# VHH binders against Bifunctional D-cysteine desulfhydrase/1-aminocyclopropane-1-carboxylate deaminase, mitochondrial (DCD): the designs that were tried, part 4

Target 1, 364 residues: Bifunctional D-cysteine desulfhydrase/1-aminocyclopropane-1-carboxylate deaminase, mitochondrial (DCD), of Arabidopsis thaliana (Mouse-ear cress) (f4hyf3)
Amino acid sequence: SPPSWASHLRPLPSHTFSLAHLPTPIHRWNLPGLPNGTELWIKRDDFTGMELSGNKVRKLEFLMAEAVDQHADTVITIGGIQSNHCRATATASNYLNLNSHLILRTSKLLADEDPGLVGNLLVERLVGANVHLISKEEYSSIGSEALTNALKEKLEKEGKKPYVIPVGGSNSLGTWGYIEAAREIEEQLNYRPDDLKFDDIVVACGSGGTIAGISLGSWLGALKAKVHAFSVCDDPDYFYDFVQGLLDGLHAGVNSRDIVNIHNAKGKGYAMNTSEELEFVKKVASSTGVILDPVYSGKAAYGLINEITKDPKCWEGRKILFIHTGGLLGLYDKVDQMASLMGNWSRMDVSESVPRKDGVGKMF

## First folded at step 15 (VHH)

Design T5 (from T1 with T31N)
Fold by OpenDDE, fold request of step 16:
Structure T5 (fold): chain B 364 residues (1-364), chain A 124 residues (1-124)
Amino acid sequence: as target 1 above (364 residues)
Amino acid sequence: EVQLVESGGGLVQAGGSLRLSCAASGFTFSNWAMGWYRQAPGKQRVVVASITSGGDTKYSDSVKGRFTISRDNAKNTVYLQMNSLKPEDTAVYYCAAGIPLTDYLTGEVKYRYWGQGTQVTVSS
């Protein structure tokens, strides 16, 4: 059943799947350079699974349930060439014995070429997803909804029963994923003996569904934390409007601008990184062991540090929860750009005095 | 195509034992939960036992201590060992499979796929 503080929302989900490995842990995240008394914690939603890793599976637990309830045999979704959502959707579809079709946006030059097996593409293709490439220009001019509908119609003519999941799973139904995440966080805090309370929640924003859910949950529930979203594409105004649409779709009766603070963290653009961002990701990995994806959580964390740096006094003494939304596989798409940051290799020198015998090292 | 084929049913005397098998195909067996249901004449289909992908089991009160559900992932088969059978156990037994679909409000679970059923008759 829904959280008590969300029970008034409409419509309520009819069904749900348990697909993610929940609850995900919360632990301290000791980033260097934090102001005095500032505590940074991290919600490890990258631990929701391996192939399902990240924030998207929380949405899919509801969306896939609706698909199955409607007797769909096929799932359609759309995203960037390294979309974590598409990967998670493909995997979930496989688990549920559904066919999946992924419309993946790529450059014009690459749209007619084999997309390869880098990062999320490897998982998607291994689990048997049907990949449909579209150029960025086509995507921009046609739109996500029209593209998915076109494919839906095509598949219907072929006798399939497709269910369309929007970009990032970001609709009113998908919003329940992180409404539930808010409840999960509450429960985790209640279980703790130290009465930990967060002043702030920080999360990346790619399509708006995650921030809609977590901000609404924080607002309505017991968390009452200020939610800071870092948009990694488009602009904050777009997402305020988009999130408002999701909230209205749930009849939440709240203003998006009241419940979430959206920062522009797009940088060079969606899935594009500056050298500074990549250096930051590397630094975070080396210093904390937490690997951030460069597209979402990396940009969000980078944005957070920038905000803190701009006004450290404002952040003194605050407890911040950062939500890691996964995306590790996306790093493989950045290998060429990050190669120069990796210098910790050498050919091992083995003394001649070390005995050598064939077959001592077993490989089978 | 998902297929569930039950076997092992038949006529048995009260106090006797039967072992039902359900052979599954057409899906990744290890990822799905499995269950046994039964429907007696003139009654509704009811859950008998279930086993999660992780091996956790649940039983109806009427069969606890007498029935055991188990699975062999290598054989894609789920079993129902039925001991100390009673005339009240007479029913068509159905195998069910799938990731449980949970009603969000009630918590009720349903499965997507079902076998054709196997008749179990327990004589007095």
Scores: ipSAE 0.741, ipTM 0.920, lowest interface PAE 0.4, mean pLDDT 95
Fold by OpenDDE, fold request of step 16:
Structure T5 (fold): chain B 364 residues (1-364), chain A 124 residues (1-124)
Amino acid sequence: as target 1 above (364 residues)
Amino acid sequence: EVQLVESGGGLVQAGGSLRLSCAASGFTFSNWAMGWYRQAPGKQRVVVASITSGGDTKYSDSVKGRFTISRDNAKNTVYLQMNSLKPEDTAVYYCAAGIPLTDYLTGEVKYRYWGQGTQVTVSS
């Protein structure tokens, strides 16, 4: 059943799947340079699975349930060439014995070429997703909804029963994923003996569904944390409007501008990184062992540090929960840019005095 | 295409035993939960036992201690060992498969795929 504080929302989901590995852990995250008394914690939603890793599977637990309940045999979704959502959707579809079709946006020059097997593409193609490439120009001029509908119609003519999932799984139904995440966090805090309470929640924003859910959950529930979203594309105003649409779709009766603070963290643009951002990701990995994807969580964390640096006093003594939304496979698309940042290596030089005999080393 | 084929049903005396089998095909068996349901004449279909992809089992109160559900992933088969059978166990037994779909309000679980059923008759 829904959280008590969300029971008034309509419509309620009819069904759900348990696909993610939940609950995801919360632990301290010791980033260097934090103000005095500031505590940073991290919610590891990258641990929701391996192939399913990230924040998207929480949405898919509801969206796939609706698909199956409607007797769909095929799932259609859309995203960037390295979309974590598309990867998670493809994997979930495979688990549920559904066919998946992914519309992936790429450059005009690459739209007619084999997309390759880098990062998320490897997983998508391994699990048998049907990949449809579209150029950025076509995407911009046609739009996500029209593209998915066109493919839907085509598949229907072929006798399929497709279910369309929007970009990032970001609709009112998908919002329940992180409404539930808010409840999960509450429960985790309740089991703690130290009475930990967060002042702030920080999360990346790519399509709006995650921030809609977590901010609404924080607002309605017991968390009452200030939610900071760092948008990695478009602009904050766009996402305020988008989130409002999701909230209205749930008849929440709240204003998006009251429940979430959206910061611009797109930098050079979606899935584009500056040298500084990549250096930051490397530094975080080296210092804390937490690997952030450069497209989402990396930009959000970088944005957070920038905000703290601008006004350290405002963050003194605050307890912050950062939500890691996954995306590790996306790093493989950045390996060329990050190569110069990588650690040392050497060819092991073994002395000739070391005895050698064939078969001594076993391969287990 | 998903197929579930039950076998092992029949007539047995009270106190006797039967072992039902359900052979599955058309999906990645190890990823899905399996269940046994039964429907007695004039009654609703009810859950008997279920086993998750991870091997966790659940039983209805009426069969606890008497029935055992198990699975062999290498054979794509789920089993129901039925011991100490009673006349009230008489029913058509159905195999179900899938990732459990949970009713969000009630918590009730349903499966997407079903076998045709096998008759179990326990005589007094």
Scores: ipSAE 0.744, ipTM 0.920, lowest interface PAE 0.4, mean pLDDT 95
Fold by ESMFold2, fold request of step 16:
Structure T5 (fold): chain B 364 residues (1-364), chain A 124 residues (1-124)
Amino acid sequence: as target 1 above (364 residues)
Amino acid sequence: EVQLVESGGGLVQAGGSLRLSCAASGFTFSNWAMGWYRQAPGKQRVVVASITSGGDTKYSDSVKGRFTISRDNAKNTVYLQMNSLKPEDTAVYYCAAGIPLTDYLTGEVKYRYWGQGTQVTVSS
């Protein structure tokens, strides 16, 4: 059943699957250079699985349940060529014996070519997803809704029963994924022997559903943390309106501008990185052992540090929970751009070693 | 595509035994949970026994000690051995399989795939 503080929202989900590994850990994150008394903590939603991992699986627990309850045999979704959402959807579809069709946008030059096997795309092609390429220009001019509807109509004429999942799983039903995450955080804090309470929650905003869910849950529930969303693709005003649509679809009766602060963190744009962003990802990895993806969590954390640097007084003494939304596979798409930042390597000196006598080609 | 076909039902006297089989095809049998349900005349369909992908079993109180669920992954088949049958065991028995879909409000679990059922009648 829903959290008691969300039981008035309408519609309630009808069904759910258990797909993610939950709860995910909350632990201290000792990022250097924070203002006096400021604490940074991290919620490891990158641990919700491996090939199914990230924030998307929480949304898919509701969306895939609706698809199956409606007797769909096929799932359609859409995103960038390295979309974590498309990868998670392809994996979940396979688990549930559903065909998946992914509309993936890429550069005009590459849209007519083999998309390769880098990062998220490797997982999608391994699990047998049907990949449909479009250019970024076609995506921009036609729009995600029209593109998915066109494929839906084509598949229906072929006798299929498709279920469409919007960009990032971000509709009002998908919002329940992070409403439940808010309950999970409440429960984790209640079980602690201390009285830990977060002043702020920080999270990347790609498509809006995660932000809507965690913001609404924090507002309605016991957390009452100020939610900061760092937009990696569109302007904040767009996302305030988009989130409002999701809240209205739940009959929540709240204004998005009252429950979330949305910051611009897109830099060079979606899935494009500045050298400073990649250097930050490397610095965080080397100093803390936490690997941020460069597209979402990396931009969000970089954006947070920039906000703290601009006005450190505003952040003094605060306890901040950063939600790591996953995306590790997307790092493989950045290896060439990061090469000059990487640590050294060497050929091992074996000049004083003795060759083994029991045969070559053995693992031990 | 996905098919579950029950067999082994019939008429038996009280105290007797029957063995139900559920032949499965069109999916990876080893990865799914499987179960037997029954529906007596005028009653709701209820769980009888279930078995996880790892082989762990559960039974309703009314059949515990008398019924045994098992699975043979090589043959894609689930069995229900029913011993010491009673007239109250009379029902249509259904095989079910899949990843459980949970009703968000009630917690009731349903499976995506069901067989057509096999009649078991126990005369006194």
Scores: ipSAE 0.537, ipTM 0.827, lowest interface PAE 1.4, mean pLDDT 90

Design T5 (from T1 with T31N)
Fold by ESMFold2, look of step 15:
Structure T5 (fold): chain B 364 residues (1-364), chain A 124 residues (1-124)
Amino acid sequence: as target 1 above (364 residues)
Amino acid sequence: EVQLVESGGGLVQAGGSLRLSCAASGFTFSNWAMGWYRQAPGKQRVVVASITSGGDTKYSDSVKGRFTISRDNAKNTVYLQMNSLKPEDTAVYYCAAGIPLTDYLTGEVKYRYWGQGTQVTVSS
């Protein structure tokens, strides 16, 4: 059953699966250099699993349930070549004995070649997903909806029963994943022996479903935290409109601009990193042990720290919950760019074996 | 593709024992939850016992302490050991498999795959 504060939303999901490991931990995150009295806390949605990890699995719990309830035998989705959503969908499809078809956009030069096995692609190809490459130019020109519909029609002619999941799982149904996350956070806080309450919630925005869900849940429920979304692609105005569409699809009766503050954190653009962003990811890893993916949570956390640095007084005394949305596998797509930042290695000093008089022996 | 075949049903006297088996094929047996359900004449099908992919078990109150569910992943088989049988245990017993699909409003859980059932009759 929905949270009581969300029971008026329409349509309600019909079914759900339990796919993620929930609840995920909330703990202090002691980054250096915060303003006096400022507390940073982290919600570890990177711990929702391993190959199924990240914020995407929460959305898939509803989307895959609808697919199965509709008697689908196949799932179609679409995203960038290192999409965490596509990897999570491929994994979840395998769990549920469904075939998966992934439309992955990449550079024009690479679209006709073997895409390799880097990061998310390794998992997708290991679980046997059907990978279909397109160029970024084809994606921009044709659009994700037309591309997925074309594959759907092809598979239907082959006698399959496909279910289409939009980019990032970000439709109104997928939004319920983070409406439920808001309830989860409320329950975690309610069971604490103290009166912890967050002033702010911070999260990366890639496709909009996560921020729609968490901001609506915070607004309608008990959290009442100011939600800051850091867009890693497109511009904030685009996402205000996109989120409005999701809210309207739930009949929420709420204006997106009233429930979320969207900040631009795209830097060089989607999936592209400045050296400063990668240095930040390295610094956070070395100082706290928390590994931020460079594409989503890394950009969001970098953006948050920059906002705090610009106006420390605005953030003094506040309690901030940062939602880590996972995405670690995407880090492997950045190894060449990060090489000069990485820690050292050495050949271990070992004693050389003295040659034996009988002619045998070696150092091992 | 996916098939669940129950066996081991029959007629037994009250107080007796019976062991049901469910042979599974067409999926990766070790990755899915399995369950036993029963349907008495004129009644709805109800859960008896379940076992997760990791081996954790759950039982309805009416059978707790008398029935044991187990799985043998090497043989792709789930078992229901039924001891201290009562006439009330008379039913068709069904094997079920999959990731549980939960009705969001009611909380009712269902499985995607079912066997054809095996009759268990307990005479008084």
Scores: ipSAE 0.575, ipTM 0.833, lowest interface PAE 1.1, mean pLDDT 90
Fold by ESMFold2, fold request of step 16:
Structure T5 (fold): chain B 364 residues (1-364), chain A 124 residues (1-124)
Amino acid sequence: as target 1 above (364 residues)
Amino acid sequence: EVQLVESGGGLVQAGGSLRLSCAASGFTFSNWAMGWYRQAPGKQRVVVASITSGGDTKYSDSVKGRFTISRDNAKNTVYLQMNSLKPEDTAVYYCAAGIPLTDYLTGEVKYRYWGQGTQVTVSS
């Protein structure tokens, strides 16, 4: 059943699956240089699974349940070539014995070639997803809805029963993933022996569903934290309108601008990084052991630190929960760009070592 | 392709016993939850018993203490031992399997895969 504070939303989901490993941990995140009394905490939604890891699996628990309830045998979705959503959808489809079809946008030059096996693509191709490439230009010209509908119609003519999931899983049904995450956070805080309460929640915004769900849950429930979304792709005004559409689809009766603050963190644009962003990801990894993906959580955390640096008094004494939305497989797409930042290596000196008695080439 | 085939139904006197079997093929049996459902003439299909992949069992109130669900992963088979049968147990019994799909409002679960059913008739 929904949280009591969300029971008035319409429509309610009909079904769910249990796909993610939940609840995910909340723990301190000791970044240096914070204003006096400011605490940064992290919620580890990167631990929702390995192949299913990230914020997307929470949305898929509702979307995949609808697909199965409608007797789908196939799932269609769409995204960028390194989409974490597409990878999570391919994995979840395999787990549920459904075929998956992924429409992946890439550069015009690469759209006619083998896309390779880097990062998220390795997982998708290993589980046997059907990969369909398009150019970024075709995506921009035609649009995600028309592209997925065209594939849906083709598969229906072949006798298949496709279910379409929009980009990022971000429709009103998928929003329930982070409405439930808000309940999870409430429960985790209630079980603690201390009186921990967060003033702020910080999260990356890619397609809008995550920020819609967490901000609505914080607003309606007991958390009452100010939600800061850091957009990694489109401008904040676009996302205020997009989130409003999701809220209206739930009949929530609230204004998106009242429940979330959306910041511009896109830098060079979606999936592109400045040198400063990559240096920040490296610094966080070496300083704290927390690995941020450079596309989503890295841009969001960098944006947060820049806001704190710009106006430290606004953040003094506050307790901030940063939601780590996963995305580590996308790091493998950035190795060349990060190479000059990496630590050193050396050849081990074995000149004084002697051969073992068992011979050369043994495994142990 | 996943297939579930029930057997062991038939006509039995009240107070008697039957053992239903459900042979599963086309998937790794040990990773799924399994359930038995029944449908009396003119009635809706209702849950009788379920067993998780880890072996945890649940029973409807009407069969607790009389029916036992078990699974033999080596034989890819789930069983329903039905003792102390009553005329009200008369129904078509269906085997179901898969990852549980949960009704968000009620918490009731259902399964994606179903057998064709086996008739159980209990008379005096």
Scores: ipSAE 0.581, ipTM 0.843, lowest interface PAE 1.1, mean pLDDT 91
Fold by OpenDDE, look of step 15:
Structure T5 (fold): chain B 364 residues (1-364), chain A 124 residues (1-124)
Amino acid sequence: as target 1 above (364 residues)
Amino acid sequence: EVQLVESGGGLVQAGGSLRLSCAASGFTFSNWAMGWYRQAPGKQRVVVASITSGGDTKYSDSVKGRFTISRDNAKNTVYLQMNSLKPEDTAVYYCAAGIPLTDYLTGEVKYRYWGQGTQVTVSS
C-alpha cells in the first residue's frame, strides 16, 4: 500500500514489481572538499542491482508492472546513447520475458554506424535489446513522444503489444519509485538509535522523475528535508515546470518550487564533462572509494561542493543525504578523457625462480 | 513461449498423498517465482503455495503442515507434495510462474503465466 502520507495522491499505482535490491544502504561519505562541521551521508542507489543498477529501476518497478498488467509483450523507451534508463529497461524487460526496443540518441555522424559496445551499450546488446539509433537533430525536431509513438505503431502493425516508457521513466507513475524511496529512507532512519535526521537531500536531475518523487516524499512524509536537485541538462526552469506537471498528474496540490531547489549543474552540457569535473570524479574515487558517474551523480556532487564552497555558512552544521543514482558503466565512455588522470600501473617483475606449489594452472 | 505443464493429479483417498509436478519452459526458470493455485468447483482460484527464486516458501493456512512446495532448477520443475489429503482439497491445481506482480493496494500477488491445470480428487 502507499505510504500513509501519499495515500491521497491520484492515481495510485495498480501494481508493482520487486526488481531492485532494496533497501539500499546509507552510510557516511567523506567527500573531499567538505567543510568542517558539514556531515554528508550517501544513499547507495547504485546498489539497486548490477544490470539494473541505479535510480531507474525504482521507476521501472511500477512502469513494468503497468506494462505487464496491460498484457504488453514489448517495451519501448528512449534516451541518450549511454542512457542508464535504457539499460535498466532492457534488462528489466528480459527479467520479465518482454522484448525491448531502445531509441538511442547519438550524433548525426554516428547515427548510421554500429553504436559499439561501450558501457551501457554492452549490457543492452547482450540482453538482446533492439537498438534504434537517431541523431540529436532528429530527436530535437521530431520529439521523444512522437518517436516512441512511431515505433509503437510500427510494432503494432507487426502484431506486437508495445508499452511505451518515456525518457527516464519520468511520468506520474514512475514518480512513485522515489516516493517509495522516501518511505524507505524514513524507515531506515527509524531503525537507527541515534535519531539521525537529514536537513538536506541532494540528487542529480536528468529527466525530473527522481526529483519529483523524492521531493514530494520528503515534503509529505516525515523526512522534511530540503531537496536540492542538480540538473545535468536543460535548465532549472524547465525542470520546475516538468516536475510540476508530474505533481499535478498526481494531484499532489503542491508547487514544485516549494518542495525542491534545482541548481544548474549541466556544465558544458548533457554527458559532457570539463576537466575539472573528471578530476573531481577521480579524486572522489581515490579518496572515498565511491565511484560517481560523470554524467549525473558526479556532476551533482561536484555541484554540491561548489555550492558549499560558495556559501559555507549556509551548510554549516547541516546533515546532508546524497543519493547516488548509479551510472558506473557510463564511465567507460569517458576513458579517453580520463586516461591522463590514471598513472598507477607497472609491469610486475617476476623471478623465474619462484616455485609453484600447486602444480600448473589452466586458463584455457 | 512460456509453457507450464502440470502432472501428478488423480484420485486419492482421504489421508493419502499426491505429488504434483510442473514442468516449465520458455524462460529462465531460476529467475522466476513459482506457485501452485487451486480452484474447487464453484469457487474462485486461490493460492496454495509459492516459492521464490531464492527458495522462500509460502503456504495458505489450509495446507500448512500438509503440503510442501519445492523446485528443481536443474529440471525446470516445481513440485507440490500433498500429504494428508482431505476431501476439501479436491480441486483443479494450477501451476503459475513469473516475477510476482503485486497489487499495490492489497499486496496480493499474481503471476503472469499459468498451466492448464491438473485435477485432484480426494474421496471420503
Scores: ipSAE 0.700, ipTM 0.902, lowest interface PAE 0.5, mean pLDDT 94

